# Miniprotein binders against tRNA-specific 2-thiouridylase MnmA (mnmA), part 30

Target 1, 344 residues: tRNA-specific 2-thiouridylase MnmA (mnmA), of Desulfotalea psychrophila (q6aiz6)
Amino acid sequence: MIKNITGIAMSGGVDSTATAILQKQKGPVLGFFMKLNQPDYETQRDRVSQIAQKLDIKLEIIDLTEEFQEYVLKYFSASYFKGLTPNPCIICNKEIKFGLFQQAILRQGVERIATGHYAQIHKTAAGYQLHKGVDPHKDQSYFLSRLSQEQLAHSIFPLGGMHKGAIYDLVEAHGFHDFRGTESQDVCFLEQDNVVDFLEQTAEFSASSGNIVMNDGKILGKHKGLHRYTVGQRRGLGISYPVPLYVINLDVKNNNVIVGENEQLFHKTMAISDIHWISQPEREDLLHASVHIRSTHKGAQASVILKENNRASVIFDEPQRAITPGQFATIYKDTQVLGSGVIL
Below, E stands for the ipSAE of ESMFold2; O stands for the ipSAE of OpenDDE; V2 stands for 0.75 times the mean of E and O plus 0.25 times the DockQ between their complexes.

## First folded at step 20 (miniprotein)

Design z1 (from y5 with D28S; at its last look DockQ between E and O 0.92; V2 from the best seeds 0.87)
Fold by OpenDDE base, look of step 21:
Structure z1 (fold): chain B 344 residues (1-344), chain A 99 residues (1-99)
Amino acid sequence: as target 1 above (344 residues)
Amino acid sequence: SEELEKKIEELMRLLYEILRELRKEYGSPRAVKQVAELIFELIRLIEKLKRTGDPEELKELLEILKKILEILKELGIEELAKEIAEAIKEFRELLEKLK
């Protein structure tokens, strides 16, 4: 093992650049860039290479294109075809970024990988805890909610204790002035975030037209495949109604898009499955926790009833809007990520 | 009916009070899980009932409340058990009026 080398996950963004700067100040570093199914791979590669050169960091490219297709893209498409809304970033972090990519880096004798994620790792006697980043607007702990103890043990998040403003100041102090205003949270493998086009190009695409219906069974129009619709969606319905209508549910069995008013999007309950615990809860029966139902959700207080087979029933203190099957629910105790499950 | 809506609102408040109480340490995690799950089911049923107004769902509501009552007694949560018992009576009376 080459002692004291930190691997840097470099993506060409401000956060990874800041991470590289901070880690280089602490010791020797090696840069790594993932080749995936990025539509603009060459442009990204060139950008990363330029950054690495400016920082005098040796850059290695790791090609995980096939693995990304197998673990992330198939999951993504298959989910939509089942009427589910996937979170490919959570899966990518688990299987690719902190999975195969981290493993590839560690095999080179690097002890840890540093990434530009806004989250914190606390080492305790009981293991590694994942906590929110201190910047509430940039916290990315939600996307890391599926990481194992081993993955956390080999990870460093230098930005977790920093605010985004300080990150810009840092990179600018080191001669990087072009990062402001360039933040895109786009899905890395989609051109212009066009989910529909991506799905329709897949070999498994077989979606058929069906009915857009109200809860009472009234037909309001036709849809062009369930994969085009997500719970809470208002746009692209192609229906006329006196009040705004939203996708309330996807009825895969009957190939129906169920629509309703905004009030019908609010629920106090949900069920989750396939729970992964980063940290085991203190209780085995009932938890009171903050539950995030999507990446942009601020969290809602809830009672989490722990069930067998990594399942739970969740009762929110207040109704939550657009609880979406297939999304991940992350369970927090204060700033600590306890775990996450798939919303049913 | 306005009466049903009022009773449901009161019941919902009571259910959340029970959930808050269940956060305390009790000797039977199994029983806590059971009653909490029943509350989960009941809240989902209430959400449905508000939409459908189906008297049969009200019958189901009563059955769940009875089960909750028994577990609350088992756990020694006496005051809330009394309130559930009262709710059961009130909903029974309402069902009789709807027949």
Scores: ipSAE 0.865, ipTM 0.953, lowest interface PAE 0.5, mean pLDDT 93
Fold by ESMFold2, look of step 20:
Structure z1 (fold): chain B 344 residues (1-344), chain A 99 residues (1-99)
Amino acid sequence: as target 1 above (344 residues)
Amino acid sequence: SEELEKKIEELMRLLYEILRELRKEYGSPRAVKQVAELIFELIRLIEKLKRTGDPEELKELLEILKKILEILKELGIEELAKEIAEAIKEFRELLEKLK
């Protein structure tokens, strides 16, 4: 007879701890922690367990290690093989955190799941809308741009209307004093953000040396695999040139890293595919919207030309730096997330 | 080359004026989508033309401009159609100089 129970995604960080505190004040809760491919799993598990015990919250561990490998790690590695730069957190949110994890929690009779994301869910007559969190420095709506209506319907984001400073004050008032000045690793399955080491340990890894070239084909040096490079990268090129050079493209066909000056990173156009809409646009031809080409991008106004098969052509009002194939372009109208697509 | 760059800058401003005009509701979403996609293709071609100066790419630019002109007329956007027609004349003159 479990009724009106809210599930809490607990990860051992300050945001999930604050979420647990806030939701327990509102009613009965159950805590849930995901086992994935975390390199520090035992330490994180112990920390989450300790927090749950301090808050008098029953904790269950849900093992999704195999699913994380299949849905997220496979996508991550395959993207680099294709000369693309992936966004594993967007896929993890869609397929794991709000997918299999959420569904496992709901099957236990829990009505909704609360997470510590800095974003807002607004219920309207037309459906659920996803909006930016109020703290512009912590907003995470970009990473949630592929969630479905059903996933949003079962989700609560208690921190979306709060600023990060208030979160630290809240947890400290409840006896948690060790979060200030602590930063998390950006990608949960990498040791110290070492993409190259992770990829080279993958059983399907295959890479060969090639050339580092200018746009005109002039050879400046050699590289040890395209997977070692990302568009916009300046360091680690191992070449001598009178001015700074940046990776401007990864040419998979010829196995070349194409480099150029900073000005060559700026483009007014991009194409996107595999668009998912949280909220359908009102027009079928084009819209004028703010487009974010990665999580740290401040957004840029653009004309978005809607095409068949969930594709679009994007024309920015101002040139954008380092548009990177494989990343996600997230489309906003004011604070509302409309959807996202994959940069081609 | 300097004259080409000047005309390209003028054309880019005009293309963005057309994009702003297309934000209005017109009775043909098909035609709006078509002209907007042609502008997308033209902006990409312009970046290539600025790098190369290739007369073949200038010929391609003229073909796209002609298509844009026809759709602007279809949509009844007369003043911008006149400006595109003038741009066509200017780029034809430039192409003739390169012979």
Scores: ipSAE 0.853, ipTM 0.950, lowest interface PAE 0.5, mean pLDDT 90
ESMFold2 (binder alone), look of step 20: mean pLDDT 82; pTM 0.824
OpenDDE base, look of step 20: ipSAE 0.863; ipTM 0.953
ESMFold2, look of step 21: ipSAE 0.841; ipTM 0.947
ESMFold2 (binder alone), look of step 21: mean pLDDT 82; pTM 0.822

Design z2 (from y5 with E25D; at its last look DockQ between E and O 0.94; V2 from the best seeds 0.87)
Fold by OpenDDE base, look of step 21:
Structure z2 (fold): chain B 344 residues (1-344), chain A 99 residues (1-99)
Amino acid sequence: as target 1 above (344 residues)
Amino acid sequence: SEELEKKIEELMRLLYEILRELRKDYGDPRAVKQVAELIFELIRLIEKLKRTGDPEELKELLEILKKILEILKELGIEELAKEIAEAIKEFRELLEKLK
């Protein structure tokens, strides 16, 4: 092991650049860039190379294109075709960024990798805890909710204790003035393409038209395949109704899109499966915790009933809107990420 | 009916009170899980019942409440058990009116 070298995950963004700057101030670094199936890979590579050069960081490119297809893209497509709404970023972090990419970096003799994620790692006697970033608007701990103890042990999040404004100030102080207004929250492999276009290009794609229906079975129109719709969706339904209608559920069995009014999107209960615990809960029966049902959700207080086989029943204190099958529910104790499961 | 809606609202408040009580350490995690799961099922049923108004769902509601009552007694949660017993009585009366 080359002692004292930190690997830097460089993406060409402001956060990874700031991470590189901060970590370089602490010691020797080696830069790494992932080659995936980015539509603009060449442009991104050139940008990262320029940043690395300006910072005097040696850059290595790690090609994970095939692995990304296998672990992330297949999951993404298969989920939509099952009427589920996936979170590819959570899977990518688990399997690629902090998985295969981290492993490749560690094999170079690097002890840990630093990324530009807004989250915090606390080392305790009981293990590594994952906590929210201090910036509530930039917190990315939700996306890291599937990481193992080993993955956390080899990770550094220099930005977890900083606000986004301070990050811009930092990179600008080092001569990077073109990052403001360039943040994209889009899925990295979709860039200019939408989800629908991507799905329809897959080999597994089989579009079947079906009915858009109310809960009472009233047919309001036709849909062009279930993959085009998600729970809570209002746009693109192509129906006329006196009040706003939303996708309430996807009935895969009958190939129906079920629509209803906004009030029908609110539920007090959900079930989750395939729970991964970063930190084991203190109780084995019933938890009271903050539960986030999507990446943009601010969290809601809930009773979490722990079940066998990494399952749980969740009762929210207040009704939650558009609980979406296939999304991840992340369970928090204050700022600490306890774990996450897949919403059923 | 307005009466049913009112009773359901009262029941919902009671169920959440039970959930809060279950946060205490009773030393029987199995029993706690069982009653909490029953409450979960019951809340789902209530959400359905509000939509359908189906008397058969009301019968199911009563059966779940009876199971909750039994476990609350076993846990020694006497006051809330009494409230559940009262709720059972009230919903039975309502069910008889709907026949």
Scores: ipSAE 0.868, ipTM 0.955, lowest interface PAE 0.5, mean pLDDT 93
Fold by ESMFold2, look of step 20:
Order: C-alpha cells, then structure tokens, then sequence
Structure z2 (fold): chain B 344 residues (1-344), chain A 99 residues (1-99)
C-alpha cells in the first residue's frame, strides 16, 4: 500500500531544518529542495544536501527554473515597469511553493508537505483557516494570504505554535550549532535588494530617464527609471531641499516620480481588487477588520465595504502611511487571515 | 478657511459614527453597502476639498450628503439622518459664502 510519507520543504536555513527534525520524529519523510534562479543556488544546494545527509533524509531536487521565470519574474518585471510595487513573495508562495512545488511533491505519493513557515493552519467544520504564528516577530501569515483551501489541506506548518528561540534550541540539540547569530538561509531571495538587480539583468530600464517633480510640476531633478522607486521612499532621490521629501506617486503616463512631504503619504481610504478569500466573511456588505497593507505593517482597524467582482473599498479608522499600489492588503479577523486583495 | 476645516472635522466624526452604526443588522445589505460606499467617496472628496477649497467640490459633497440622507431614512436611522440634514444645511450656507 502507499506509504504515509510527509514531504519536507528544505532550504538550508534554521527554520526548514527544525521542520525536518520535528516531522521525522512523527513518521517517514522525504526532503525536497527547489531549484529556481537563486544567485547562490550551488551553495544553497550543497548546504541543504549536507543537512539532509546528517538527518538521514533522502533529498530530491525539483527544478522549477523555467516556471519561476514565467510566473514570478515576469509578474515582478511587468509590475515595476507599470509603476506598481509588486509582492513577488506572495505570488511565489501561491504559484510556486504551494503550487507547482507542492503538486510535484504530491505526485510522488506524499500526503502532505511541511514547511518552516511561522503560521498556523486550523481545520474546522467550515474548512481550513489560516492564522498568525504565535511569535509576533516571526509571523509570516501575511505572505500566505493567497493560498487556496486545497493548498492548505496539503500543508503542515510545524513552527507556527513556536517561538524563534525554541527553534534554535531544537536544532542545537540535534547537532546543528551554526545557525545562531548568522543570516537565515530561509529568507526569500526575491526581497527588494534582489529585485532591482534582477530587473537590471533582464532589461535596460536605466534608459527610461525622467523627472522628479512636486505636485505643482516643479522639477527637482532626474530619475534613472521608475522601477527604482517606491511610494514612501526617501533615500536615493539625490535631491537637495529644505525639508525631507518622499516618493508619493509614480506617474507612468508622464514618466515622473512625484515627491512631497511626509504628510502627503497619509490616507484614510484605499480600494482593493482581485480579492481572494481563504475564509468567507460572515456578512456580504460590510465588515470591520484589521487590514495589513504590507508585511511589516502593524495592522489597522478598518471598515471593508464588499463590492462585486472581488473588489472592496476600505476606510481606515486612522490614516495609514504609504499605501502602495500593487502591494497586497491582507484582511484579518483577530489572528485569522480572511483573505487578501491587490491595492489599487 | 478655518470655518470650512471645522465643519469638515465635524462631518468626519459623523461619517465614522454612521459606519459604526452600520455594523448593526438592518436587514438590507444592498442599502448598507450603498451608504458605506458613499461615505468612502465622500472621505476621498473631503481630503481633496481640504487642499483646494474648490466650490465645485463642495457642490459634489452636498450631492453625496443628500444621497446618504435618503439611504439613512430608508434604513430607519433617524437620529443620524437628522444630523446629516443639519450638515447639508451648514455646507450649503458655506457654499453661498464662497460664491
């Protein structure tokens, strides 16, 4: 009969290593590592292989380089080219990690896949719920807000009920003494520093020069491409002005970076589209919920007006700084992720 | 003007009070959605009006308030409807001063 095997997403960091340790204690496991466009792929692969060997876990490599190029890098590039600030990690989780990667693992007869995410999955009579991890400094539920019921059904998040310190203690107790005080290898390489480098490798965005302007049209300088700027940014503008200025908008039509004072970044309203619900809201008209406009956002209470075609109008109880088109707004009820949509 | 800013602040408090009231079950999700969306549009208009003081934007504000008033009456939310009616009167008077 088909064996009851749990797949382990291994990436070479402390979180994935702890996940592997915990799941092997519960039954048979098989390790899986994704090959993408990682700039340090060979180093990461060798590290993952060494960890798997030490844990006596058979490791398989799943090459998703072409799919990563198609889904994530094209989405990312197209968004920046349109003056939007995308969230590639949310898309990577939805389409790659819990999409193609998960499906490839399941096709090998594995029942479920464990990953080192700091989030909780609760099975209820109404379906699967996604909840914040208990460690508020490590919670990753924001990045998982596009997952489907089917993707959650096949997922295990063993670290969701744990704090980071306990994770270090666990791996050290099993002979892994090199993680404490070092940079985590579980961090997504699609974070902002790698994003600009990627864009410049794949396209000549530097040739698309334009003006840095104030709202009244006053020209303060030149920019070297809209893709290098995001709403709320102050650094890297190269402008001398009596007060601090921030990017308040990217004007694609006129190829302008619009700047202004910090007060111009605050808004009480936001529109979102393409809403995906992990858990359907109880009302069809209006809900009062905590809305996170980016991963580092503390969350803000808001009235969420539900509209047709998976759209919503959001009214915050207090003004929110640097609401950024192209990012995701994630809607929470207490610790539960209800869903997310794209900021317009 | 200082008078416009004061009236806007009073209106903003009223709009949030209406949003809190709409958390109750009125048995008409369509009407609740409509008035909440009008409040959304009005808050956006208010932020623009605070920068410009434009009489045309003040006229638009009055039209949105009238629509909100009608829906509050339909929902039976009479005390807040009365307060919206008073706000309409006050902003109409302010618009006359800006002529």
Amino acid sequence: as target 1 above (344 residues)
Amino acid sequence: SEELEKKIEELMRLLYEILRELRKDYGDPRAVKQVAELIFELIRLIEKLKRTGDPEELKELLEILKKILEILKELGIEELAKEIAEAIKEFRELLEKLK
Scores: ipSAE 0.839, ipTM 0.949, lowest interface PAE 0.5, mean pLDDT 88
ESMFold2 (binder alone), look of step 20: mean pLDDT 83; pTM 0.832
OpenDDE base, look of step 20: ipSAE 0.866; ipTM 0.954
ESMFold2, look of step 21: ipSAE 0.825; ipTM 0.943
ESMFold2 (binder alone), look of step 21: mean pLDDT 83; pTM 0.833

Design z3 (from y5 with R20Q; at its last look DockQ between E and O 0.94; V2 from the best seeds 0.87)
Fold by OpenDDE base, look of step 20:
Order: sequence, then C-alpha cells, then structure tokens
Structure z3 (fold): chain B 344 residues (1-344), chain A 99 residues (1-99)
Amino acid sequence: as target 1 above (344 residues)
Amino acid sequence: SEELEKKIEELMRLLYEILQELRKEYGDPRAVKQVAELIFELIRLIEKLKRTGDPEELKELLEILKKILEILKELGIEELAKEIAEAIKEFRELLEKLK
C-alpha cells in the first residue's frame, strides 16, 4: 500500500472538483474517472482531464462499461418490465462506484477513495456509521444506503460537512468559475431523461397493451405497456374522467394499470424486503424510525416491525403518498442511516 | 355507516397508542413482534374495509383483535388490553346489527 495517497473520484462536476481540491491540500492524490455508458462520455472525459491538469492531478480512466450494463442497466430495464420502479443510482453506488471502481482504485495501492457525496462517515467501536450530509438539500445518504462496512472503511466524503454554497466558493477561489447553474442529471445514462425511449430500445422489450381500470374493474381505456406507468403518475393516461385520476398500482398478473383518485394514493402501511443493514438496529423486534420511501422524500416517522429473512412491515404515523414497489425505503435514526430495503 | 366510521377511527387511535406503548422495553421481543404484526395486518384490513364495506372483513377484524388482546395480556399491558376488549365488544355488537 502506498501510504498517504488518496484516490479521487473525478466526474467533472463541482462536487468532485471540490473534493479533489480539499484532498490535495491534505496530501498526495491520484485522480480516477469512470467510463460508463455516458452519452456524453467524450465531453466529460475532456472536462475531467482539463480539471485534473489544472489541479496537477494524475488522472487514470477506469472502464466499467460492460459491468455497468450488467449490474445497473439490466436491473433498470428488468425492473420496469416487472412493473417495478427501480433506483439505478443505489445499485450503481453499491456495485460500481463503491464496488468495482473502488476496488480498481484500491488495487493501485491507494488506501481510500474520496468522492463528492454529501454524506458523513463516523467511525465507531462498533463499526462505520453512515450519516446525512449537513446540507439538507444536498444530502445524498439515501443513495449510499446499500454500502457495506468494507466499502465505508475505504471511503471519504469531504463535502459531507459542508453546504453547497461553500462548495461553489471553494472552487471559485481556485479558479473554477463555470460550475454555477450546472446540476448533475438524476439518471446519468439516459439522454433527455426519457425512460420510455430507453426501455423500448432494449433487446428485452416485449411490452403488451392492456387495460386501464378502476378498482371496481371498470375499464377506462388501454395502456401501451406497464413500463410506461408508475404509481402516482397522472399524465399520459389518455383517459377522460370527471376528476383527476392517478396510477394507484400496476397489476402485472392481469396486465392492468389501476387508476384512482388522489386519496387512494395514501397508505399507512408498506412491506419491505431485502433489507441491508449498515448499522444493526439495537432492537430486534420494533423500531421507531424515519423512513424515506424515495430519494426526494423528506422522511416519515414510522414503526418498523423487523421480520425474518431481511423483511419488515412498516406502519407510518401519517399516511404516505405514492408508495412505489421497487423503490428503496431507507431507514434512519436521526441522521444515521440504519439500512434500506426494497418496497414490495 | 357513520357509526362504523367512528368506531374505526377510535380503533385506529387505539392501535397507534399500542404501538407507542410497544416502544417501551417489554420482556418478550417475540410477543412484541407478534402483536405489532397483527396491528399491521389490522391497519391494512381497516384500509380495505373503508373501501369495500364488506361485513366479512369485519369478522376478520374481530379475530385479529382477539389475538391482539391475548398478547397484550401476556405482555402485561393491562389498560390497553381493556380498551381492546371494549372495542371487540363494540364491533361485535355492530356486526350483529349488520346481519
């Protein structure tokens, strides 16, 4: 191991640039850029190269295109075809960014990877804890909720204690003035964020038309494949009704899109499976926690009933809107990420 | 019926009070899990019942409440057990009126 070298995950964005600056101030660094299925890869690569040059950082490109396709894109498409709404970013972080990419960096003799994620790692006697970033508007801890103890042990989040405004000030002080107004896209592999177009171009695409129905079985129209619809969706239904209707659920078995009024989107209960614990809960029976049901969700207080086989039943204190199968539920104790599961 | 809706609302409040009580440390975690899971099932059933109004679901509700009652007694949660017993009585009476 080359002692005292930190690997920097460089993406060409403001956060990774700030991370590079901060870590370079602390000691020697090596830069790494991940090649995936980015539509604008060449533009990104050139940008990263320019930033690395300006910072006098040696840059290595790690190609994980095939692995990204296998672990992330297949998951993404297969989930939609099963009537689930995936979270590819969570999977990408687990399998690619802090998985294969981190491992590749560590093989270079680097001890830890620094990334521009807004989250915090606390080392305790019991292990590594993951906590929210201090900026509530930029917190990315939700997306890191599947990381292992080993992955956390080899990670550094320099921005977790900072607000976004301070990041802009930092990079500008170092001569980077072109970052303001540029936000990272939510789904890095989609051109123009068109999920439907991406799915229909996949080799596995075999969607069939079916019925749009009310809960009472009344047929209101036809849909063009379940992959085009998500729970809570209002637009693109092609139906006429006296009141606004929303997708309530997807009935994969009968190939139906079930629609209803806004009130029918609210539920006090959900079930989760495939729970991964970053930190084991203190109790084995019942937890009171804040549960986030999607990346943009602010969290809701809930009772989490722990079950066998990494499952749980969740009772929210207040009804939650558009609980979506396939999304991840992340369980928090205050700022600490306890773990996450897949919503059923 | 308005009466049923009122009783359901009261029951929901009671169930959440039980969940709050279960946050305390009690001797048998298995029993705590069991009663909490029954509450979960019951809340789901109530949500369904509000939509369907099916009397058969009310029968199922009563059966779940009876199981909750027994576990609460085992856990020594006497006051809430009494309230559940009263709820059982009230819903039973309501079910008889619907027949």
Scores: ipSAE 0.857, ipTM 0.951, lowest interface PAE 0.5, mean pLDDT 92
Fold by ESMFold2, look of step 20:
Structure z3 (fold): chain B 344 residues (1-344), chain A 99 residues (1-99)
Amino acid sequence: as target 1 above (344 residues)
Amino acid sequence: SEELEKKIEELMRLLYEILQELRKEYGDPRAVKQVAELIFELIRLIEKLKRTGDPEELKELLEILKKILEILKELGIEELAKEIAEAIKEFRELLEKLK
């Protein structure tokens, strides 16, 4: 008979466990776990194996360590070297989790892959739409804004219509009583989220000392590499000054960290490039939409002027603080993710 | 100067009115895109002008306003075109005072 098998992305956390429970209730499943550069890989592997065994789910480990290095870690390091602040989770979702991982799973004959993401996929006559998860505190749609139609077509997000509390109740009802009160990791390849330490341990990494300057060129101190700083940063400057100072810009050409007062972080405009559309805009000239300039951003209404070569000029209705080159701007219409681009 | 800052604030309000008007559907998406991009560049120039007060940047502002005016006329947005024309006159007078 034709098997209707669903692949389950299992990671050992409460969300992936709930996903496995929900999907197994609907039909036959196979579990899959990614081996990447996780600092605690053996612990996570053992945890996922125990969960799969308890749920009577056959588990396969797919080793993507080399691909994670190629697609995610190189991008991460190169971005910081260029004075950009990257978003590795967006790239990992696009290239690894829904890219190579999904493709490896599909090659084994499963029809679709379920993951524990808090987002919604809506199938319409015009294609697949990505929407925010219903739990506004757990919504992950921002991080999925680079997915293709093909990637969405093979994906299931069972948790998108649920709140986090219900997820804990679900897993506890199925014999998993040790998830409540645990914290998730923010970036899977960093220990204690030490970006600077990770970057400086990389053998290919090279950074030059330079100046910390005001907009007018006044030198206030020295820095040990642009990679140590992010736009909007207030602490860790090593400078004594009568008022609080913030990183305003990373000047790669002159190798300077430019600092200034908080008011200098606010801008009404930004340019974005490399736009990917999940759903094509209704107009070819401009749209008025909610734009999120980072994952924790509340979203801001803006005019988005569409340009050639997947670029756009963005005019916010109100000034936005700390627009950061290298991060992603994600464009929403109500709950729908239209797409995203890289902030210039 | 205080007069320059006041006129800039008035211009900013007008630019946002134009952006809101452009949300309407027009039969010339190229012209809509062109005027919107000119507004984008003008807002960036205004930010620089506020820091420098440089008369050369004020001259550049006037050139952008003239381009916006012509495209608004092409689009048939006559009331806002009249307001841009008045803004051009006001900034030209201000530039003459700075000489």
Scores: ipSAE 0.840, ipTM 0.946, lowest interface PAE 0.6, mean pLDDT 89
ESMFold2 (binder alone), look of step 20: mean pLDDT 80; pTM 0.804

Design z4 (from y5 with I39L; at its last look DockQ between E and O 0.94; V2 from the best seeds 0.85)
Fold by OpenDDE base, look of step 20:
Structure z4 (fold): chain B 344 residues (1-344), chain A 99 residues (1-99)
Amino acid sequence: as target 1 above (344 residues)
Amino acid sequence: SEELEKKIEELMRLLYEILRELRKEYGDPRAVKQVAELLFELIRLIEKLKRTGDPEELKELLEILKKILEILKELGIEELAKEIAEAIKEFRELLEKLK
């Protein structure tokens, strides 16, 4: 092991640049850039190379294109075809960024990788805890909710204790003035294409038209494949009704899009499966926690009833809108990420 | 009916009160889990019942309440058990009126 070298995950963004600057101040660093299926890979690569050069950081490119296709893109497309709404970023973090990419970096002899994620790792006697970043508007802990103890042990989040404004100030102080107003998109492989266009270009694409129906079975129109619709969607339904209608559910068995009024989107209950615990809950029966049902959700207080086979039943204190099958529910105790599961 | 809606609202409040009570430490976590799961099922059923108004769902509601009652007694949650027993009585009477 090369003692005291930190691997830096460099993406060409402001956050990774700030991370590189901060870690270089602490000791020797090596830069790493992931080649994935980015539409603008060459532009990104050149940008990262320029940043690395300006910072006097040796940059290595790790190609994970095939692995990204297998672990992330396949999951993404297959989920939509099953009437689920995936979260590819959570999977990418688990399998690619802190998975294969981290492993590749560690094989270079470094002990840990630093990334520009807004989250915090606390080392305790019981293990590593994942906590929210201090900036509530930039917190990315939701996307890291599937990381293992081993992955956390080999990770550093230098920005987790900082606000976004301070990050801009930091990089500008080091001669990087072109980052303001350029935020990375949530889904890196969909830059110019919408989800529908991407899915329809896949080799596995096979969708059939079906009915748009009310809960009472009344047919209001036809849809162009379930993959075009998600719970809470209002636009693109092509139906006329006296009041606004929303997608309430996708009935895969009958190939129906079920629509209804906004009030029908609110539920007090959901079920989750495939729970991964970063930190084991103190109780084995019932948890009171804040539950986030999607990346943009602010969290809602809930009772989490722990079940067998990494499942749980969730009762919200207040009704939640557009609970979406396939999305991840992340369970928090204050700032601590306890774990996450897939919404059923 | 307006009467049913009112009773359902009252029941919902009671169910959440039970949930709050279950957050306290009790001796049998299995029993706590069982009653909490029944609460989950019941809340889902209530949400459905509000939409459908189906009397058969009201029968199911009563059966779940009976199970909740028994577990609350086992846990020694006497006050809330008494309230559940009262709710059972009220919903039974309502069901008889709807026949």
Scores: ipSAE 0.840, ipTM 0.947, lowest interface PAE 0.6, mean pLDDT 92
Fold by ESMFold2, look of step 20:
Formats: structure tokens, C-alpha cells, sequence
Structure z4 (fold): chain B 344 residues (1-344), chain A 99 residues (1-99)
């Protein structure tokens, strides 16, 4: 008989729990939990173990703490100190969750790994396609835009065709009544609010004070390090001015935070680098696509001009607010993720 | 000035018309990339020009328009090339007024 064991990425949240329930109904499963730099690891481990026991699923822990530090946290810190705003969850998905974690699971003889992501994998004659989840409010395809064909080939996303309400109903029907009305527990290592504290605790932390300036060079105040600021930010500037001001740009060369009025955040153009294609575009020169400049962005129609060395110039049909260097621009054709690049 | 702002709005519409036209395949993807990249550069320059009104940016705008015109002719996009040629004339006149 063909052994068809599915690995389940279990994290203690409602989505991973629903995934475990659904996959166990289809055949034999093994549960796997990653040890990373979770601030509340022991509590999370205990919760995942409790869920696995209740579902009669054998659970194994894979310790990737050192690898997470090397591949994700190092990238995160380096980005902020360069005046960039990184996306650690995209890197974690590529390098850790669907990288080293997936590899470790497959080496145990597991055929494929199911995770609780709200996204769809479609196999075609030309390869695997990544598509948005059907629930537009929960879609996570943006965060999966750097996955390779091999990573997709070994992945199952059982929740991609479902709406969040059905997920709550499913887990409640199986005896889990404490998920509804709580925030997700299965995302990245830090809340955005404590980024500064994390960065300043690193052993190699070094940041210089500088000026908060207008475009014309007028000095409005001092900043305590570029890592404390993000393009589009209004709060935490510590300056007095007759109208609201926003961070427009982080000028690394001069160590300045550049501020201005909201209108100065709107741009029709951006450049991206380090493009990864899940699905190659039809043309080698130009494509018209929906581009998402961050996970919460609604997407905007744009012309994407393809350049050498995995670069592109992007012209939006309408101006976009707060295009942020270091974030990822994800390129969609309808529901399909074509790929993503780093905003310059 | 109000005249400069009006001409910039007209130029921006023309640039987007060209960009939409480039969605057609022309059998010369290198030329399509070149003119599309010039459109990208020009839109960025227009944003700077709107903030400064500097004749130097207007001179640079004219140089980019000339390059766009040349490539549109190479691609056989004659009607839009004619419109770019008219835009070049209009911005030359504006540049002379600002001296």
C-alpha cells in the first residue's frame, strides 16, 4: 500500500487547528511545530501539544531558533539600519517555514506539508500557480510570493477555498471553543509596536542621531535613529507644526528623516529589484498587472517594465500612498500571484 | 504657473496613452522596454518639476521627450509620435518664457 502521510504545520492557532482536523479526515498525519524566537514559546508549545493530543496527532518539535536568527532576524535588523522597512514574514515563509522546516519534514518520509494559509495552489501543465484565498479579508497569498515551484509542489493549503467563519464553525464542532473573537497566534515573531526595542537590544546595534527636516532643508527637530521611523508615519515625530506631517523618506546618506504633508506621500512610480517569479510573465518587456505594495494594500493596476538582473520599473495607473523601500511589491494577474520584488 | 500645470496635465495624459499603446506587441521588445523606461523617468521628472518649476528640469524633460519621439518612430507609432513632437514644441515655448 502506498504510504501517504501528510505533515501538518501546527502553531496553536485556529487556522492550523482547522488544517489538522481537515487533513486527518483524509488520511494519516504527523504534526510538526517550529521552535523559533517566539516570545512566549513555552505557552505556545504547551497549547500546540494540547491540541495535538486532543486530535490524536503525534507531534514533533523542530528547533530552528538559530536558523531563524540567521536568516530572518539578521535581515530584519540590517534592513532597518539601512533605512528600509523589511517584511520578515515573507522571508520566514521562503527560508524557514517552506524552506528548512519543510525540508526537515520531508526527510522523515512525509509526502507533503499542509499549512493553514489562506491561499490556493493550482497545478497546471506549465507548473504550479499560487492564487489568492477565496476569503478576500483573510487572503495570505501576498506573504507566499517568494515560494519556489518545489516548495509549492510539497505544500497543501486546505483553507484556501474556505471563509473564516466556516473555519470557526469547524473547530467548534470538534471541541475547540476558545478561538472565536481572539487575534491570530500563528504570525511573525514580533508585533510592529516593539520593533525599536528589539532592534536596540541587538549585540551589534549602532545608530546615530540626526535631523528631522522638510524637503527645503528646514530643520524641525532631532531623531534618535532612522530605525525608529517608517515612510507614512505621523506619530512619534516629536515636532510641532501647524499641519500634520508624515515621514516622506529616510535619507541614509545625510542621516535625515524627511517629513512633509500627506500629499507628498503619493507617487505614480517605483522601482523594484530582486524579483522572484513563481510564474513567468508572458512577455519579456512589459506587463499590465495588479501590484500590491504591502500586505494591507488593496492592489493597484500598473505597467511593469521588465529589466535585466531581476529588476523592474513600475508605473501605476493612479498615484499610490506611502510606497516604502524595503517592502515587497507582489505582482498579480487576476487572482494569480506571478511573483514579487523588493521596493527600492 | 497655471500654463505650465495645464501643459503637464496634458503631457501626463499623453504619456499614459503611449503606455497603453505599448501593451500591444511590436516585435521589438528592446525598443518597447527603452521607451517604457523613458516614460518612467519622465513621470518622475514631472513630479520634481511640479515642486521646483526649475528651467533645468524643463530642459531635461525636453531631452527625454526627444528620445521618446525617436523610439516611437522606430516602432511605427506615428500618431503618438506626432503628439510628442507637438508637446516638444509647446515645452520649448514655455522654457523660453521662463528665461
Amino acid sequence: as target 1 above (344 residues)
Amino acid sequence: SEELEKKIEELMRLLYEILRELRKEYGDPRAVKQVAELLFELIRLIEKLKRTGDPEELKELLEILKKILEILKELGIEELAKEIAEAIKEFRELLEKLK
Scores: ipSAE 0.808, ipTM 0.936, lowest interface PAE 0.8, mean pLDDT 89
ESMFold2 (binder alone), look of step 20: mean pLDDT 78; pTM 0.771

